# VH-VL binders against b4u8r9, part 1

No score or structure here was measured in a lab: all are predicted.

Target 1, 211 residues: b4u8r9
Amino acid sequence: MKLMICTSNKKKFEEISSILESLKKDENLDLEFVKPPKEIEVEEYANTFLSNAYLKAKAYYNAFGIPALADDSGLVVEAFSDNLERPGVYSARFYKDSFGSHVLKEEDFKLSKDELNNLKVLRLLEKEENRKAKFVSVVAIVLSNNYGIFGEGELKGHIAKEPFGNFGFGYDPIFIPEGYNTTLANIENKDKISHRRQALEAVFFMLKKML
Unless a header shows other numbers, all headers, positions and changes below count from the first letter of the chain; antibody chains are not in Kabat numbers.
ipSAE, averaged over its two directions, is called F for ESMFold2-Fast, E for ESMFold2 and O for OpenDDE. V2 adds 0.75 times the mean of E and O to 0.25 times the DockQ between the complexes of E and O.
[cut] marks letters that were taken out.

## First folded at step 1 (VH-VL; framework fv_lerdelimumab)

Design l01
Fold by ESMFold2-Fast, scan of step 1:
Structure l01 (fold): chain C 211 residues (1-211), chain A 124 residues (1-124), chain B 109 residues (1-109)
Amino acid sequence: as target 1 above (211 residues)
Amino acid sequence: EVQLVESGGGVVQPGRSLRLSCAASGFTFSSYGMHWVRQAPGKGLEWVAVISYDGSNKYYADSVKGRFTISRDNSKNTLYLQMDSLRAEDTAVYYCAKDLYYDSSGYEDYFDYWGQGTLVTVSS
Amino acid sequence: SSELTQDPAVSVALGQTVRITCQGDSLRSYYASWYQQKPGQAPVLVIYGKNNRPSGIPDRFSGSSSGNTASLTITGAQAEDEADYYCNSRDSSGNHLYVFGGGTKLTVL
């Protein structure tokens, strides 16, 4: 069977595909990972990772009739969080979020979106004692109109004082996993310990039993 | 030029302790996870323990859990295995093995280089 | 169970193809790595992942996997290939545990 990996983020597609290919076994699974025929607009209305992942996977399944996998993931920083986790579901666009907007200057907006997000987190934590944070990933697979599966993963750690490393994407340059002395962007094969691998392992093993 | 050299093996009585060392050279030791693997005389390989590149994550085989402690000193490029409450069935050649990646505990781990081994005999 | 099963012994004629197999539930989820061990020597990695060879390993060594089975194939076996071969994989009972097969003694006739 074909399974669409439904993300417009090229680096995220590469990471998810790499993890899934490493979990796939030769000759026993008729399972091919593909890009959707085209990107579609999906309104991510929900305030939880699970609901957003499901909505995205369901929209792609409805549009193309092919089993669809979608991921919603983000960074949660304790110092920014109360009743609402932040950056949370707004992780990809934290630079535009009203929370903490005062720390970004006009000239900063020449940076990439990921660089702006990282800069905003670092400036907000510049004099903060509590640097605890975690990555959260939720993966949903819609297999048919009435059936789907999901998995989740979490990686605890803290925010570095400055960015390090060239591997990965998003907040990887500023996130130090619990028990480590460097950032995810400076760890070769970060997918070994990533929250995303945990979520993908969970859904992959359920999927394998169905094939 | 990757080399791993184990030492500290010998003959010990049941219930006693022994500490093994593995001296590493030819690679950036602080960047890689490390394993201990043992082999009883005339028997197969048995995985014992793993430690992450910075020493923060450690995992053990059920047969040694609670008795053995893996550790490392990155300033000395040295891996250790502290073996307490030794039993006759712990008699084996103990190999130090390098992981292919920075963190051996979370992926498809491969032992790309091995030391020559050090023999531990638990007997009176 | 978390065990990997290998046949204790296999024979191959010089220049012929031999397949050494490893079987266990963890292989449904993870690829095996393969190690060659000659008497009195430390093990040597010959295949990792599905079919990757370390530098210096001859191209006659290849790997494959299907279902709960992983295989090491030696095409055109040579006398120096006579050794014990061990498979290794992640233990299905835990996320960070590892298990070796019992080993297969290859005799080149």
Scores: ipSAE 0.000, ipTM 0.411, lowest interface PAE 19.3, mean pLDDT 82

